# VH-VL binders against Protein RcaC (rcaC), part 5

Target 1, 117 residues: Protein RcaC (rcaC), of Microchaete diplosiphon (Fremyella diplosiphon) (q01473r527to643)
Amino acid sequence: KVMILDDDQDWLRTLPTLLKPWGFKVTTLADPQQFWTVLQAVTPDALVLDVNMPQINGFELCQLLRSDPHWQRLPVLFLSVLTDPTTQNQAFAVGGDDYLCKPVKGVELANRILRRL

## First folded at step 19 (VH-VL; from y5 with light chain N31D)

Design z8
Fold by ESMFold2, fold request of step 21:
Structure z8 (fold): chain C 117 residues (1-117), chain A 120 residues (1-120), chain B 107 residues (1-107)
Amino acid sequence: as target 1 above (117 residues)
Amino acid sequence: QVQLVQSGAEVKKPGASVKVSCKASGYTFTGYYMNWVRQAPGQGLEWMGDINPNYGGTNYEEKFEGRVTMTRDTSISTAYMELSRLRSDDTAVYYCAREGYWTPDAFDIWGQGTTVTVSS
Amino acid sequence: DIQMTQSPSFLSASVGDRVTITCRASQGIRDYLAWYQQKPEKAPKRLIYAASSLQSGVPSRFSGSGSGTEFTLTISSLQPEDFATYYCLQYYSYPYTFGQGTKLEIK
């Protein structure tokens, strides 16, 4: 079970299709304001988070997850258009488990998710 | 005209390192993954790993983990593969090959190959 | 790791013959299978991708079939220029793996 939070509608449409050949059950979310409600309803095995979203960024959500005893062990993989090393370092500093950049091929994304499960 | 042009043949001693270059032309370099494949004399093809040149992320075959480093320089559209602590059984032709992001097409364009000979 | 077992290892045939080469995957790879032709002293050339999709510019006598674990490359009427070694590649799961190769010699 994989939950994907990304405000870019093109990527939300693409990512489930990209992962389908590897049999993932994917829940997508565009609105970070609904994050906690959907997270609790879905109880995913892994999260794929975008970094840049309006109002709430993915690093803040990851920090909150790591502070929550219920969710602190949930695998978090960032998938972002940001390619700079500073952003990658920040992703791991806030407790992210992996960092990938868009665009990404399906076999790589699938493999990285499976390694964290 | 899409091309991958690799650096010239190399002769190395055991324990040394080799760095093979692969210069891309005729397409957007950061729009495709680059793979490295080798072929020992008289033998089959062996995948070594890939790199996403957009940000430098890599995936290595376990056999080469700790000995291989794949990098790129996007300003000159060039990918690199460095293999360290060379052994005589690393003697092979090393190929670069590009792979698309969106379509599951495997490798469509290959470099001409770089012969690396490791002997004492 | 997914093992690719290719057969036969060596094949000798006459011009005009129909030849088949098979690859077997140790687990399902859907249609993530490509076929490559390699001539001596040359880089491999893609013939088939996605198990059955013919590369543009490849003669129509080449065809691919199969899915899951069993795959076949067929040359419907062998030509003298088809002398080469043929490899399958699975690209469904890391690490990517090739079959051992089939050397096709023309009688």
Scores: ipSAE 0.487, ipTM 0.857, lowest interface PAE 2.7, mean pLDDT 91
Fold by ESMFold2, fold request of step 21:
Structure z8 (fold): chain C 117 residues (1-117), chain A 120 residues (1-120), chain B 107 residues (1-107)
Amino acid sequence: as target 1 above (117 residues)
Amino acid sequence: QVQLVQSGAEVKKPGASVKVSCKASGYTFTGYYMNWVRQAPGQGLEWMGDINPNYGGTNYEEKFEGRVTMTRDTSISTAYMELSRLRSDDTAVYYCAREGYWTPDAFDIWGQGTTVTVSS
Amino acid sequence: DIQMTQSPSFLSASVGDRVTITCRASQGIRDYLAWYQQKPEKAPKRLIYAASSLQSGVPSRFSGSGSGTEFTLTISSLQPEDFATYYCLQYYSYPYTFGQGTKLEIK
């Protein structure tokens, strides 16, 4: 099970199709305000998380996950349009397991998710 | 027109390094992965790795880990492959090849190849 | 790693013949299979991608079929310019791997 949080509707439509050949069950979410409710309902094996979103960014969510005993081991992979090294370094500093940039090919995203499971 | 133009042939001694360039034109360089493939004389094709030129993320074939470095300079639409600690069995033609990300169709455009000769 | 086994290694045929080349994957790769043609001292050229999709500008005498682990490249009416070495490539899983190649001679 893979959960994807990204407020970009084009990417939310694309990512499930991109991962389908590798047999992932994908749940998508556009609204970070519903993150905790959906996370609890889905209980995913890995989370793909955008960085820039309204109200709360992905780094803040990752920090909250790492401070929660229930979710602190959940694999978190960031998938972002932000390409600068400073942002990439911060992703790991907040406890992210991987950082990828858009655009991404399905085999790479799938490989990175599988290596974290 | 979409084109990949590679740097010229190289002759190296064992233990040296080589850096092959691949200049892209006719498309948005950061919108496609760049792959590197080599072919020893009279032999088949061997995938070495790829790079996402948008942020520089790489994936290397295991046998090249620690010896290969793939980089790019987006300001001049150029990808690079550097292979270090060369040995005679690294003699080959090295190709760059473009790959899309939305509908993966394998490599659609190849560079002309760069001959690297590692001689005693 | 996914091993790609091509057969035959060598093939000699006459102009006008129907030719088939087979590629077998050691694991399922769905339709993530491409066929390349390489002439001496030239870069490979993509003929087929996604197992059966013909590259634009490639003659319609070339066709691909198969899914999962068994794939076939067919040339329906061999032409003199089809002298080349043919490679399959799996791009389903890292590392990407090529078959060993099939050298096709026209006689």
Scores: ipSAE 0.422, ipTM 0.832, lowest interface PAE 3.1, mean pLDDT 90

## First folded at step 20 (VH-VL; from z8 with light chain S53T L89Q)

Design f6
Fold by ESMFold2, look of step 20:
Structure f6 (fold): chain C 117 residues (1-117), chain A 120 residues (1-120), chain B 107 residues (1-107)
Amino acid sequence: as target 1 above (117 residues)
Amino acid sequence: QVQLVQSGAEVKKPGASVKVSCKASGYTFTGYYMNWVRQAPGQGLEWMGDINPNYGGTNYEEKFEGRVTMTRDTSISTAYMELSRLRSDDTAVYYCAREGYWTPDAFDIWGQGTTVTVSS
Amino acid sequence: DIQMTQSPSFLSASVGDRVTITCRASQGIRDYLAWYQQKPEKAPKRLIYAASTLQSGVPSRFSGSGSGTEFTLTISSLQPEDFATYYCQQYYSYPYTFGQGTKLEIK
């Protein structure tokens, strides 16, 4: 199971299609305010997380996950339009397991998720 | 015209490093992955890894991990592959090849190849 | 890793013959299969991608078929310029892998 949180409608449509050939069971979420409710309901094996979202950014969510004993070990992969090294370094500093930039080919995203499972 | 032009042939001693360049023209360099493939004399093709030139992220074939470094300079539309601690069995022709993001269509354009000879 | 096995490794044929080359994947790769032609001292040239889609400019005598684990490249009427080495490649899973090649020679 993979959960994707991204507020960009084009990417929210694209990412499940991009992963479909590799047989992932994908749950998408556009609204970070619903994050904890959906996370608890889905109990995903990995989380793909956008960085820039309204009200809360993905780094803040990752920090909260890492401080929660129940979710502390959930694989978190960031997928972002931001290409600068300082953002990438921050992703790993908050406990992210991987950082990729949009656009991404499906085989790479699938491989990165599988390596974390 | 879409084209990949590689640097010239190299002769190296064991233990040295080689850095092969691949200059892209006729398309948006950051719009495609760049792959590196080698071919030892009289042998088949071997994938070494790829790079997303947009941010520099790489994926390496495990046997080359720790010896290969793939980089790029987007200002001159050029990808690089550096192979360190060369052995005699690294003697090969090294190719760059581009790959699209969206449509899975493998490698549509290849460079002309760079011959690297490793001998004492 | 997905192994790609070509058959035959070596093929002798005459101009005008119909030639088939088979490629087998050790795991399902859907249609993520390409065929390349390589002439001596030249870079490979993509003939077919997505198992059956001809590259623009490739003669219609070339065709590809298959999905999953079994794939075939067919040359319907062999021409003098078709004597080369042919490779299949999967691009479904890292690491990308090639078949060992099929050398097609004049009989």
Scores: ipSAE 0.487, ipTM 0.854, lowest interface PAE 2.6, mean pLDDT 91
Fold by ESMFold2, fold request of step 21:
Structure f6 (fold): chain C 117 residues (1-117), chain A 120 residues (1-120), chain B 107 residues (1-107)
Amino acid sequence: as target 1 above (117 residues)
Amino acid sequence: QVQLVQSGAEVKKPGASVKVSCKASGYTFTGYYMNWVRQAPGQGLEWMGDINPNYGGTNYEEKFEGRVTMTRDTSISTAYMELSRLRSDDTAVYYCAREGYWTPDAFDIWGQGTTVTVSS
Amino acid sequence: DIQMTQSPSFLSASVGDRVTITCRASQGIRDYLAWYQQKPEKAPKRLIYAASTLQSGVPSRFSGSGSGTEFTLTISSLQPEDFATYYCQQYYSYPYTFGQGTKLEIK
């Protein structure tokens, strides 16, 4: 089971289709303010997280996850349009497990998720 | 119009390194993955790895891990593959090949190939 | 790793013949299978992707079928320009792997 948080509607539409051939059950969410409610309802095996979102960014959410005893081991993969090495380094510093950039091919995203499960 | 043009043939001694270039034209370079495939004389095709040119992320076949480095320069739409500590059995034609992000369609465009000969 | 086994390795046929080349994957790859044609001293050319989708500009005498672990490439009536080496390739999981090739020659 994979949960995806990204405020870009085009990406939220595309990502479930990209992952379907590998049998993932995908839950998408656009609004980061609903994150905790949906996370608790879905109880995903991995989280795919955008960095730039309104009100709270993905790095902040990851830090909160890592401080929560219930979620601190949840695999977190960032998927972002940001390509610079500084942002990539920050993703790992806040406890992210992987960092990929948009656009991404389905086999690579699927492989990276499966390696974390 | 869509084209991948590779650097010229090379002759190397064992222990040296080789760096092959692959220049893309006729399409948005960062809109496709770049793969590297080699073919030893009289042999089949062997995938070496790929690179996402948008940020430089790579995936290598285990056989080449530690000896291969794939890079790119987006300002000149060029991908590179460097293979170090060459042996005689690295003699092959090396191809670059592009692969789509959104439609899983394998390798639709190939470079012309670069012959690398490793001899004493 | 997913091993791709191609059969036959060598095939001799005449112009006009119908030819079938098979490819077997060691694990299920759904339809993530491509076929390439390679002529001597040339780069491979993609003929078919997604197991059965014909590349634009490829003659309709070429067709692909199969899903999961067993796949075929069929040439319905060989032409002189079809004598080449043919490779299958899976792109379902890393590392990508190719069949060993089928050399198709004129009898």
Scores: ipSAE 0.405, ipTM 0.818, lowest interface PAE 3.1, mean pLDDT 90
Fold by OpenDDE, look of step 20:
Structure f6 (fold): chain C 117 residues (1-117), chain A 120 residues (1-120), chain B 107 residues (1-107)
Amino acid sequence: as target 1 above (117 residues)
Amino acid sequence: QVQLVQSGAEVKKPGASVKVSCKASGYTFTGYYMNWVRQAPGQGLEWMGDINPNYGGTNYEEKFEGRVTMTRDTSISTAYMELSRLRSDDTAVYYCAREGYWTPDAFDIWGQGTTVTVSS
Amino acid sequence: DIQMTQSPSFLSASVGDRVTITCRASQGIRDYLAWYQQKPEKAPKRLIYAASTLQSGVPSRFSGSGSGTEFTLTISSLQPEDFATYYCQQYYSYPYTFGQGTKLEIK
């Protein structure tokens, strides 16, 4: 089970299709304010986070996950349009397990997720 | 016309490094992954890894991990593959080949190949 | 890693013959399979992708079939320019892997 949080509806439509060939069951969420509710309901094996989102960004959510005893070990992969090294480094600094840039091909995303499971 | 043009043949000694370039033209460089494949004399094809030119993310074959470095310069639509600590069994023709993002349709365009010879 | 096994490794045939090359994957790769043709001292040329989709510009005598673990490349009527080495490749998972190749020679 993979949960994807991204405020871009196009990506939320695309990513489940991209990951389907590798047997992932994907749950998508567009609203970061519903993150904890959906997270607790789905209990994913891995989380794919966008960075730039309204109200709360992916880095902040990752930090919250890492401070939570129940979710501190959840694999977190960032998927962002941001390509600069500083942002990439920050992703790891906040506890992200991986960082990928949009657009991404399915085999790479799948491979990166599988490596963290 | 879509094409990939690679740098010229290289002759290296064991222990040296080689850096092969692959210049793309006729298409948006960052719109495709760049793969590197090599072929030893009289042998088959061997995938080495790929790079996402958009941000430089790489995926390497474990066999070459720690010895291969794939980079790109988007300003000149050029991908690079550097292989260090060369040995005789690295003698091969090295190819770059593009691969799309959305339709994983393997390698539709190939460079002409770069012959790298490693000998003492 | 996924191993790709081609058969046969060598094949002798005549112009006009129907030729079939098989490729087996060590595990399921869906339809993430491509076929390449390579002539001496030339780069490989993609013939088929997605197991059965013919590359634009490739003669219709070439066809690909299969899914999962077994795949075939068929040349319905061999032409003189078809004598070459053929490779299958899986791109379902990293690392990408090729078959060992099939050298098609003139009988």
Scores: ipSAE 0.857, ipTM 0.944, lowest interface PAE 0.6, mean pLDDT 96
Fold by ESMFold2, fold request of step 21:
Structure f6 (fold): chain C 117 residues (1-117), chain A 120 residues (1-120), chain B 107 residues (1-107)
Amino acid sequence: as target 1 above (117 residues)
Amino acid sequence: QVQLVQSGAEVKKPGASVKVSCKASGYTFTGYYMNWVRQAPGQGLEWMGDINPNYGGTNYEEKFEGRVTMTRDTSISTAYMELSRLRSDDTAVYYCAREGYWTPDAFDIWGQGTTVTVSS
Amino acid sequence: DIQMTQSPSFLSASVGDRVTITCRASQGIRDYLAWYQQKPEKAPKRLIYAASTLQSGVPSRFSGSGSGTEFTLTISSLQPEDFATYYCQQYYSYPYTFGQGTKLEIK
């Protein structure tokens, strides 16, 4: 089970299609204000986060997850349009497990998720 | 006209390293993955790894981890593969090959190949 | 790792023959299968991707079929320029893997 949080509707539409051949059960979410409610309802095996979102960014959510005893071990993969090495280093510093850039091929995204499960 | 042009043949001694270049033209370099594949004399094709040139992320075949480094320079649309601690069984032709990200289409464009000979 | 087993390893045929080369995957790969043609001293050339989609510019005598674990490349009427080595490749799962090749030679 994979949960994807990204405020970009085009990517939310694309990502389930990219992952379909590998049989993931995907829950998508555009609104970060619903994040905790959906997370608790879905209880995903892995989380794919965008970095830049309105109201709270993905790095902040990851930090909160890592400080929560219930969620601190949830695999978190960042998938972002941001390509600079500084952002990549920040992703790992906040406790992210992986960082990939858009656009991404389905086999790579699927492999990275499977490796964390 | 889409093409991949690789650097010339290399002769190396065991223990040395080699860096093969692959210059892309006729397309947006950062819009496609670059793969490296080798072929030992009289043998089949062996995938070594890939790189996403947009941000430099790589995936290596396990047998090459620790010895291979794939990089790119987006300002000159060039990918590189460096193989270190060469052995005689690294003698092969090394190919770069382009792969799209939107649809499953495998390797549509290949470089001409770079012969690397490792001999004492 | 997904193993790709190609059969036969060697094939001798005459111009005009119908030729079939088989590729079997150790696990299901859906239609993530490509066929390449390689002539001596040349880079491989993609003939078919997605198991059955013919690359533009490839003659229509080439066709591919199959899904899951069993795949076939067919040349319906062999021409002199078709004598080469043929490879299948899966691109469903890392590491990408190739069949060992089928050398097609003129009888």
Scores: ipSAE 0.401, ipTM 0.835, lowest interface PAE 3.3, mean pLDDT 90
Fold by OpenDDE, fold request of step 21:
Structure f6 (fold): chain C 117 residues (1-117), chain A 120 residues (1-120), chain B 107 residues (1-107)
Amino acid sequence: as target 1 above (117 residues)
Amino acid sequence: QVQLVQSGAEVKKPGASVKVSCKASGYTFTGYYMNWVRQAPGQGLEWMGDINPNYGGTNYEEKFEGRVTMTRDTSISTAYMELSRLRSDDTAVYYCAREGYWTPDAFDIWGQGTTVTVSS
Amino acid sequence: DIQMTQSPSFLSASVGDRVTITCRASQGIRDYLAWYQQKPEKAPKRLIYAASTLQSGVPSRFSGSGSGTEFTLTISSLQPEDFATYYCQQYYSYPYTFGQGTKLEIK
């Protein structure tokens, strides 16, 4: 099970289809404010997280996740349009397990997820 | 037209490093993954890894992890593959090949190949 | 890793013959399979992708079929320029892997 949080509806439509060939059960979420509710309901094996989102960005959410005793070990893969090295380094600094850039090919995203499971 | 042009042949000693370049033209360099594939003399094709030129993310074949480094310079639409700690069985023709990310359909464009010879 | 096994490794045929090359994957790869043609001292050339989609500019005598674990490349009527080595490749999973190749020689 993979949960994807991204405020971009186009990516939320694309990513489940992109990951389908590898047998992932994907749950998508656009609203970061519903993150914890959906997280607890879905109990994913991995999280694909956008960086730039309203109200709370992906890095902040990742930090909160890492501070939670129940979810601190959840694999977090960032998927963002941001390509600069500083942002990439920040992703790992906040506890992200991986960083990928949009657009991404399915085999790469799938492989990166599977390696973290 | 779309093409990939690689650097010239290399002759190296065991233990040395080699860096092969692959310059892309005729298309948006960051719009495709760049793959590296090698072929030893009289042998088949062997995938080494790929790089997403958009941000520099890489995926390496485990066999080459620790010895291979794939990079890119977007300003000149050029991908690089560096292989270190060379040994005789690294002697091969090295190819770069592009792969799309919206609809990944394997390698549609190939470089002409770079012959790397490793010998004492 | 997904192992790709081609058969035969060597094939002798004559101009005009119908030629079939088989590629088997050690596990399901859906339709993430490509076929390449390689001539001596040249880079491989993609013929087929997505198991059965013909590359633009490739003659229609080439065709690909199959899904899952069994795939075939067919040349309906062999032409002189078709004598070469052919490779299948899976791109379903990292690492990408190729078949060992099929050398098609003139009989």
Scores: ipSAE 0.923, ipTM 0.960, lowest interface PAE 0.5, mean pLDDT 96

Design f6
Fold by OpenDDE, fold request of step 21:
Structure f6 (fold): chain C 117 residues (1-117), chain A 120 residues (1-120), chain B 107 residues (1-107)
Amino acid sequence: as target 1 above (117 residues)
Amino acid sequence: QVQLVQSGAEVKKPGASVKVSCKASGYTFTGYYMNWVRQAPGQGLEWMGDINPNYGGTNYEEKFEGRVTMTRDTSISTAYMELSRLRSDDTAVYYCAREGYWTPDAFDIWGQGTTVTVSS
Amino acid sequence: DIQMTQSPSFLSASVGDRVTITCRASQGIRDYLAWYQQKPEKAPKRLIYAASTLQSGVPSRFSGSGSGTEFTLTISSLQPEDFATYYCQQYYSYPYTFGQGTKLEIK
């Protein structure tokens, strides 16, 4: 089970299709305010997290996950349009397990997820 | 015309490093992954890894982990593959090849190849 | 890793012959399979991708079929320029892997 949080509706439509060949059960979420509710309901094996979102960004959410005893070990893969090295380094500094850039090749995203499961 | 042009032949000693370049033209460099494939004399094709030129993310064949470094310079649409701690069995023709993003369709455009010879 | 096994490794045929090359994957790769043609001292050339999609500019005598673990490349009527080495490749999983190749020679 993979949960994807991204405020971009186009990506939320695309990513499940992109990952379909590898048999993931994908749950998508657009609203970061519902993150914890959906997270607890879905209990995913991995999280694909956008960085640039309104109100709360992906890095902040990752830090919250890492401070939570129940979710501190959840694999978190960032998927972002941001390509600068500073952002990439920050992703790992906040506890992200991987960083990928949009657009992403399906086989790469799938394999990066699988390696963390 | 879409094409990939690689750097010239290299002759190296064991233990040395080699850096092969692959210059792209005729298309948006950051719009495709760049793959590296090598072929030893009289042998088959061996995938080494790929790079997403948009941000520099890489995927390496485990066999080459720690010895291979793939980079890119987007300002000149050029990808690089550096292989260190060379040994005789690294003697091969090295190819760059592009691959699309969304629906991968393998390698549609190849460089002409770069011969790397490792000998004492 | 996913191993790709081609058969045969060597094939002799005549102009006009129907030729079939098989590629077997050690695991299911759906249709993430490509075929390449390589001539001496030249880079490989993509013939087929997505198991059965013909590359633009490639003659229609070439065709690909299969899904899952068994794939075939067929040349319906061999032409003189078709004598070369052929490779299959899976791109379903990292690392990408190639078959060992099939050398097609003139009988």
Scores: ipSAE 0.923, ipTM 0.960, lowest interface PAE 0.5, mean pLDDT 96

